# Miniprotein binders against a7ua95r516to809: the designs that were tried, part 31

Target 1, 294 residues: a7ua95r516to809
Amino acid sequence: ASLSLLSISDLVPDLQFIFFWMSNAIEILYFIQQKSPAYMQTIELMDDKAGSKESLLSATISANEEAMTILEEVIMYTFQQCVYYITKTLYVVLPGLLDCNPFGTEPSSEQCRRAAGVCVCAVCVMPEAVRRVVSVFQTTSDLLQQYQVHSEIQSQMFAYLFFFTNVSLFNQLIDKGPARGWFQRSRVLQIQASVKILLDWAKGAGHNHLAQKFFAKFCSTVTILASPPQQLSQMSWKALCAEHPSLKPVQLHRILTQYQLMAELGPLPIWQPSSEDEAYIYRTVDLLESFENH
Key: E = the ipSAE of ESMFold2; O = the ipSAE of OpenDDE; V2 = 0.75 times the mean of E and O plus 0.25 times the DockQ between their complexes.

## First folded at step 4 (miniprotein)

Design Mq (at its last look DockQ between E and O 0.05; V2 from the best seeds 0.00; counts 0 for: pae E 6.0 > 1.5, placed apart)
Fold by ESMFold2-Fast, scan of step 4:
Structure Mq (fold): chain B 294 residues (1-294), chain A 81 residues (1-81)
Amino acid sequence: as target 1 above (294 residues)
Amino acid sequence: SKVRITIEVEGPPEVAEILAEVIRWLAELAGAEEVEVRVEDGRVTITITGLSEEMAKYLLELIKRLAEKYGVKVTYEIEEL
């Protein structure tokens, strides 16, 4: 990968221009849609002695339709550019969530640490990695608000960003988790706490519904991995499928297999899929999610 | 620093004129001090005065993109004020 680590603050000037253009293109489009009928009526009411009124009317209709098409393309282009740059930044900072520890972050100042001890450690609860991800979402929210982008477009933006974040985190955990030790229960509890900070931010920002919808797969994965062995061993395959419908059978099987290995449950059998799910798992080995929203 | 941009649009008259109007509106919303659109001998010329250099470059990238999509030829000059 040739991706460089970029701070969201490095992109703010470029993003400001793109959001500015998107917001204003939307306003111009609505202006044309609202004012076009009145203007057409004005032309129709003109006293046309030369018989050119109908030609002017036809030309105006054509021009308005063309202008609206161009504005729609500008809106789509600027929206795609915003999504591209924001998700590129997210992709770089998201893996840090899987490695950080919200329960044991150090004070940045050694003098502060010496003076306050445990109390100072408690104050430094948000890891830098989590702060970077929250900063991307907060900056996006601030820009949408600054340029007064319509609430429906804001919802579409965060729907995509949460979808992207969920897929990115899930794929990172499934693909790299075993080698990185991320399936160890202590590490999973750290990941769960970090994700909760993200979800709490989304709730505070008014995006709780979107966050619940688009983070379901990753949250299900973390919830299973964080479950105590005693609790999880009492659940049947059917019960786990019912509680975690966002997970495909092959994904659930992989997660449970890793849980058994990392939890060191001894000779206990793995959770056995139903005959139908077992056949599906046999035929389908793709664990990773696509970034394309079907 | 502020700049003056002179844009010439060449292509099918209907498309060129509509693109010029879209550019005018976007430039005005971007805070341009003056925007002038002229149609002469099958060419549309747009003169935009008073945008920052960074805003001007961004506007030109959008214009370039639209020109490519609609098969319109766009030439431009930037002059620092």
Scores: ipSAE 0.013, ipTM 0.291, lowest interface PAE 7.9, mean pLDDT 75
Fold by ESMFold2, look of step 5:
Structure Mq (fold): chain B 294 residues (1-294), chain A 81 residues (1-81)
Amino acid sequence: as target 1 above (294 residues)
Amino acid sequence: SKVRITIEVEGPPEVAEILAEVIRWLAELAGAEEVEVRVEDGRVTITITGLSEEMAKYLLELIKRLAEKYGVKVTYEIEEL
């Protein structure tokens, strides 16, 4: 069912069932945690006619803990099932974000260009590839709200989805970018615009802080690659590390190397890693070897 | 549609009483309008009234898992109201 259910709309019936169970389990667990002490107190206030009061209290504590354990397992299982279905969809649609042109070479953007030229009312549609990603996030948000899932669980869900999105996009850009031409400046500017649409959705949906946190690595990468050569060539290695703390030394080194190749720049002394960082750009040899075997 | 669930617990009386207490607690938290626990002739019967059909299915799944953990058998009837 995994490969045949790659669009989010095909998954909605299954997700509705899973969110129903998750939301109810969360509510019941929360209520048990709040009310368990009061229930145990009513047992303690009972008359102890046969001396069985301590046995009933002990059995009640044990049964209560077992019920909470079962509910916690249901919550974890349903959360993992939601993540499984949703990330399967994201895996399929995310690569298109790196290839799309949000600036209007596609038919859907002609109306936006004409409206912007009038300067009164703009009708603008997002690129299909971006729309597919936003649709996954929006459908997830709508279902979480429909089933009144606790806000902290909603935040955990989007934290994971943004984390997955960031890792997937970053790894594909680093791994496949040379072969796909994704490091060309015009392409990077298109990617940057597409990511902005995604970030604007997250802000409007109330997840701005999560998006800022979990997209940081990919956004830093795109920001560096989008910088004009005159500006970037004036920034030292230390300054770049300070401006982009989400990037590990090995990652920043790789990004600058790709930038030099596409901008036709030779090695720049100002971009040499610090002595301490030089040891670290090779510490993750297995990851770099995977790129080198490419 | 609202339902009534009648649950019968078969097993050692002390274990059956523990399970009945857990089931009553879960039913109250699930929003049942009425929960009755009756113990007679060494058998425990729980009647839960006023749950939606979907909530009742959830509760019964939890009860089956609890019964498995305690090593007891649970039978039930569901009536639409």
Scores: ipSAE 0.016, ipTM 0.349, lowest interface PAE 6.0, mean pLDDT 77
Fold by OpenDDE base, look of step 5:
Structure Mq (fold): chain B 294 residues (1-294), chain A 81 residues (1-81)
Amino acid sequence: as target 1 above (294 residues)
Amino acid sequence: SKVRITIEVEGPPEVAEILAEVIRWLAELAGAEEVEVRVEDGRVTITITGLSEEMAKYLLELIKRLAEKYGVKVTYEIEEL
């Protein structure tokens, strides 16, 4: 099946099943952790009828340890499956975010047209490409809430999804950006506006801190590329490193080199890497972000 | 003393069946001698035999918590064996 046809809506039934089991396993694990000590204490207070107390206590400890181990495995497995399916849908829709023109008159979504009025909700006014990305996150949020998944697991889920999104968008921009014209100021401004809509959604959904943390690299890249040549040409390498600490030296160097080519700027001595960074700017292996480091 | 617990789950069939499987698994882990699950007319009945009274109470507290979470009605009876 072509990856292009996979929507988050198509995965909802499978995701519902996984979220159900994940939520149950978390609840059971938490219950065992909270109640097991009190239960063991109750056994300890029982009259010792012919050594039955020690055997019951030992059996209870063993059963609880086994149960907790199994539950942890179920939680990890179900979490991984959720991430797998959701990131698969993100992988399909994220490229559209880079090509999106949020300033264009995109037709309102067909779904909003069928409602008895022009829906002016924040999602309905979004460009289609942005809305598709937001829909994945919103569906994930709705499922997590529906199944009352523990808040820590919700935070971990969104942390990973934002991490994945940042890595995907950053790598695509760095790798394909020059060839696709995404480094042109007009295109960069479109990308910046699209990302702002996504960040505003994340803020509204209560994930502002996570979004700011995990999108830092992509946002820094877009901010540099969106900067006017007159402004950026006055910033030294050291100043740019200090302002954009999420970027590795090799990444910053690549961005500035491509910016220079796009803006038809001559060599800028002020952008010359420091002697300390000079060895790192040629580490092409560090140019793209890895999905495995999270 | 060992007890027999009869649990009735009322709710959407899909949720009730899944909850029944969870209850079965929990009962087995708790050292139940026998677990029977019956599904009739959208009602799920789970019969657990051979638990101590204390373990039965512990299991029922967990079941109640799960039932509340999923918005299903659970009733139970405990018989001493």
Scores: ipSAE 0.348, ipTM 0.756, lowest interface PAE 1.5, mean pLDDT 88
OpenDDE base, second read of step 4: ipSAE 0.336; ipTM 0.754
ESMFold2 (binder alone), look of step 5: mean pLDDT 85; pTM 0.824

Design Mr
Fold by ESMFold2-Fast, scan of step 4:
Structure Mr (fold): chain B 294 residues (1-294), chain A 81 residues (1-81)
Amino acid sequence: as target 1 above (294 residues)
Amino acid sequence: SKVRITIEVEGPPEVAEILAEVIRWLAEYAGAEEVEVRVEDGRVTITITGLSEEMAKYLLELIKRLAEKYGVKVTYEIEEL
């Protein structure tokens, strides 16, 4: 089957097989981990004949470690394949989130669903662009549940999906925002409302902690841009850095520069970086985020 | 439709035998009707019967990845049943 399909719905049949193999490898790994102590205890209770017990124990440890290593490789490979194709789909739909208007979407009672055993029917009013993003997350959650993937692996997958979403949205906003008008106050408020819908979905799905952790940079960015001029003009550079530790000096400086351009506050406010931070403001290599997780 | 896959693994005996056993476990857990492993003079042959063609293709993709990582040579044949 081709994994070059353009939508999450088109990828579902292919993803089902990859999730199936990943789930199988995880279950076999857990089976070995669970049975290994009991078998080794049985060896320990055997009669020792000039080191025959020690040889058998050593051989069993080696075989178990090798088998576990191979299964971990299978799990990592299938995990990376799932993440790759899901994030490729997210990359296509995420820019739409920055252009949609959540104030005016028609409510729909027919689009209620469950995520991670929690009903999300209470959040049925959302723009089509937001629905597309939520659909990717919901489909991922459904596949993880269908194949009974352990909660630790589920958490790791959503951690990376949220990380990827945060990086993608941040980079799109910083790189293309000025040309697209995304830094205009009315647009920022729409973006903030759309992001809240995603965060509310994550909370309903049991991933609130992961969403808070991995969306920090983008949330800081929209929070600053949505701040009233009177409030923001009263904050020092040091105070802004303290409130938004996820932002690098060059990123904060770029955001504040865009804010000055969009908000007429009187004499243009100049948030003066500390002398320690001034050198980092000109590091253009640090402006956009990397998709590589450290 | 259902297929039969014959996989030959050639490489360090310790690695080839353990890889073959992991492949057996994956195939059995996936619902293969029959899995046979034969070890002859540094070559391990795995015969898997009863997986769908789609399932067989994904298993072979996993095997290719593992072969590259562990420095073993893998050849295979697929037969429709």
Scores: ipSAE 0.395, ipTM 0.823, lowest interface PAE 2.4, mean pLDDT 81

Design Ms (at its last look DockQ between E and O 0.04; V2 from the best seeds 0.00; counts 0 for: pae E 8.7 > 1.5, placed apart)
Fold by ESMFold2, look of step 5:
Structure Ms (fold): chain B 294 residues (1-294), chain A 81 residues (1-81)
Amino acid sequence: as target 1 above (294 residues)
Amino acid sequence: SKVRITIEVEGPPEVAEILAEVIRWLAEEMGAEEVEVRVEDGRVTITITGLSEEMAKYLLELIKRLAEKYGVKVTYEIEEL
């Protein structure tokens, strides 16, 4: 018996239905916003028969406000459902990104594998674990474009997906990294290369600003861990906090502790927390990130 | 296949009439061929003709959420044309 993994392809029919609803609600909201002034102007041009004009204007304003409120709630609900289903798929594929070796010599497809000395295709050079994550993002992008979802909503959706990805990768690295060997130098460099491939996809898809913003914590972690000891040992705690503002004191402390173990370094005086931060480096309740939105 | 939906709304008249107008706007944007709104004996009845079955189900789910939010009762009947 084997366990089936949830794939984005299995969810496409459900996602198509939900994206259809969301896109349609957005278009209706836009139509009401654009047409309500013209309808109100038509009422204002009517002859006032026994005061009916003022009553009609009041009822129309109230109806427009209620309609817009309700449509905004439908849009929010369908958005949350899309994010819920897509993040369930991401949850399954993201751990593999921490285990993969992007420096492997064989391409993912057999055709690119056979032609590795002749043709370098971006799709053919992605490791399988990175490809699985990109497939979720690319399928999401394709669906948003297919249903002509407003660009602001597309940006908000990728903001949520990148946020989820960052939290998932960071939490797993911090929580499971020691037991899984993910803090070893070779693994950190492999993780850094895999993240670069993902960031390159996001830039090519037009989401570079979102990726830079929402991957900051995980990227800062990997940057610190990948730094040469000669360079990192010359950066004080204060300088590291300033360079990596996305990291909480307890998180930075944990990362430096793992770095010291990997590099076989003892505690360094310049990595001692500032007096302000010393109260916070042992707050284990702040170590892992929450998946909940603010 | 196209359908006719008959929706009855029971609740405070001001809320029911607002919901009826929202439903009319939604149905028209979704491509309904005809929308009738009737107020009889304290009930608001909305008849929507010419939506596909899929669009009708979408509209009915929206109406259910609206009714729940504003504390009105909604019943409906779907007839294939």
Scores: ipSAE 0.012, ipTM 0.259, lowest interface PAE 8.7, mean pLDDT 78
Fold by OpenDDE base, second read of step 4:
Structure Ms (fold): chain B 294 residues (1-294), chain A 81 residues (1-81)
Amino acid sequence: as target 1 above (294 residues)
Amino acid sequence: SKVRITIEVEGPPEVAEILAEVIRWLAEEMGAEEVEVRVEDGRVTITITGLSEEMAKYLLELIKRLAEKYGVKVTYEIEEL
């Protein structure tokens, strides 16, 4: 009950603290790595007063190694905590994306309304369900930039968040899609439009390559389901496998089977799996994506 | 020789206080004997005792870098013990 009310805005104070520590730890680690050799050389050039130099050098090496180890642990821990909080927020808002009608008229965000009345910015004109998802990513981006987090760490964070989003959306679509009518052409087109808005945001935020890579499986699924029956029925199993390499045989087979049922096409011999793939289409354990494969 | 370093941080309280804790942690890891942090209205004072002169210089370079990153003003004094 309480988790359903958690917004990304409620987590901002905690995230700010974590991002601050993460950014500082990275900066300190980088400083130690760069300056430690020069510092050690300075000690080595000092006058040797009865073995004090060797002791100081040894103590300095040990202290630097210990500090670097602790800093690496802090960076790893803070990264994991950020991902944990952000993915919890995503978990709450992502289901709304699949039920969203992006062609409806929805009001602008409350934050922009307070500042200037009716805001017409790209985020404010988004459907509410899409805007909520984008808001999580935008807040994450803003915090990463505000605290000047190293670009590599930013990329790793967005890679994981996109991975998580793709797995979540894909699994929900495959598992619940038939029952919820998400495989109906009209609903698929809504999902496709909603995902396009998200991808366009990711492109505008400088994460186009990561978004294309990590959303490939969900996008492939939506593309197949959005295809007209006349077009899709002309594509062989082998052609579909080649065009959608992100989909496992069992996943493609499930999608096509559900498409066939929804479109009332009857059995299509052209979609019959190859002899090589026939054993794999029954591997139901591979149907849903795992969150551990990242 | 060991030194006492007094560092003053001026800036937004949220930044100054967190930076003070970072400095405390660093000083302790560098072998400081004592670290005191005093927080007053918009000013944080950190007193570090027991670092070598060389380690103190190293710490101050790092503090300067952090201060530049966050746009806060840092001043310091070094006293030989």
Scores: ipSAE 0.505, ipTM 0.838, lowest interface PAE 1.0, mean pLDDT 89
Fold by ESMFold2-Fast, scan of step 4:
Structure Ms (fold): chain B 294 residues (1-294), chain A 81 residues (1-81)
Amino acid sequence: as target 1 above (294 residues)
Amino acid sequence: SKVRITIEVEGPPEVAEILAEVIRWLAEEMGAEEVEVRVEDGRVTITITGLSEEMAKYLLELIKRLAEKYGVKVTYEIEEL
């Protein structure tokens, strides 16, 4: 079967198992970290008449260190597995977000009929492509909540997912956008509306801060492309760089070049970047973003 | 000062069995000499032999925390060896 047909729902049973193990390991690790000092003190206060308390204390320290190391490895492994499968699913569904129209999409009658409710009705009014992406994030949130994963780990998980989404969308827009017509104003406005649905979901889920941080590059790109020619033509290169610090000079230049090609009225203002910026603008190796997380 | 702990876990079979495997893993890593798991009549019984009395109490506290989180009931018995 085609990867384009892959659904997050197909992975839920496997993800449930991995999240369950991750949650258990985190809870045990946290408990050991919190209670270990108290138990060590209890051993220190023991009557030495019963035997060597030094031997018992050493054995307890060794056991705690061993358990913590193994738990940390389990947590790391299960976290990596979750991220791997979730991002693999996102990679398949994300291109559709750049190619959908939220302004004229009718709700899916079939989906609304299957599970009528406030949540289902809300999903039914979204474009199918946006719904698939939101479904991945919502399923992840539900699993983290169901297995009571600590908020720090939840934040780290969504940081990874938002980072991945931002890089994937940005790279696809920059690399494939010209051939797909995605830089045309009408298409950019559709993309902006679709992205707003994702950002609104993130805000509702309590991840607004992470979304603002990790979507900055793609949001800057879409904001520039959606800008009216008159507004954009009034800005200097320095001003544009200052307003969009998440964009590298080569990325900003590529975006402006595409905007100029698609603009019907008003020329883009002539600007002169520094010699350093000019040299960097022509370095194509830095155009696309890396999927390696910071 | 070595002990034998007998732990009974009551709850949904899937959850009880997974918790039993986590308990086995922890006990083995903490230096237990023998760990035995039995499933009978909807109950999971774990017998752990060879932990010190203090290590046994520590393990039981970890088990209580997990049991509360997953809504299963845990009963236990400690026997000095």
Scores: ipSAE 0.013, ipTM 0.363, lowest interface PAE 8.2, mean pLDDT 75
ESMFold2 (binder alone), look of step 5: mean pLDDT 85; pTM 0.831
OpenDDE base, look of step 5: ipSAE 0.469; ipTM 0.818
ESMFold2-Fast, scan of step 10: ipSAE 0.000; ipTM 0.229

Design Mt
Fold by ESMFold2-Fast, scan of step 4:
Structure Mt (fold): chain B 294 residues (1-294), chain A 81 residues (1-81)
Amino acid sequence: as target 1 above (294 residues)
Amino acid sequence: SKVRITIEVEGPPEVAEILAEVIRWLAEEFGAEEVEVRVEDGRVTITITGLSEEMAKYLLELIKRLAEKYGVKVTYEIEEL
């Protein structure tokens, strides 16, 4: 059964059913794990009624093992289904986040400057595109809370969703950004503000650690692109790599090269490895990245 | 000895019906000989026949925990066969 729905709101009834089953399966699994040893001991302490004790013990072991196996399969299946449909919805709405203006005006506007939180909040509105992304995460959080899904499973789900979001945004920005003008500093500042709204939501929802971990690559990319070209050209290659550990040297070099081409800065600064060892590491990292992404 | 359990679930219809489906599945996995589910005027009744008394008590603890989690009311009767 494949769904053709594009809105998270349209998907909620189906997701409610899947989350309910997942939550039930998790609770039953934990109950069996917690209670089974004590129940088994109770059977073993029972005075032997000419074979009834061994038969009951054997039946209980078999039933518990089979039930646990089935429950684990149900948990995995329902988790995968939720992730699949939620990420499919995210895939449709994420591109809008890169092409929206949360300031309602040019980012260079005085009102768009980060001076005080109140001023930024007054000017910075949640664009429709950002609201659509946030609503997917909020609906997911609401369903996990409504069906009392254990915190460990909640963390796993948001880890996957943030990982997917980061990869999708990073790839789209790198592959399509130059042609779309997204590498222009004014547009990057809009992207940065939109991403901040999303990250602030994640922090408020208790997922700050996951957001910091899984958005690191995209956030580093946006930070670099938002930096004045003159400041970037004054930093050493080693210093640039140290400031952005989530980016591999080859990824950082490609970002800087594209940024300079789009910004029309003239001759490119030397952002090459300074030694054969660094060049070797750069090439090795590039090969590993190619394998991991393919 | 074998027992018959009659369970009544009272709550929001959608939640009660889904919980009844979970209960039926659990009873079958734990070796019930028959499981019957009836829906009557906002109450779901589940009759489980053929579990050992020990297994029936274990299943009822599971059901009680699920009922508390989802805010539905569960009442039950056990009859020895």
Scores: ipSAE 0.062, ipTM 0.594, lowest interface PAE 5.8, mean pLDDT 75

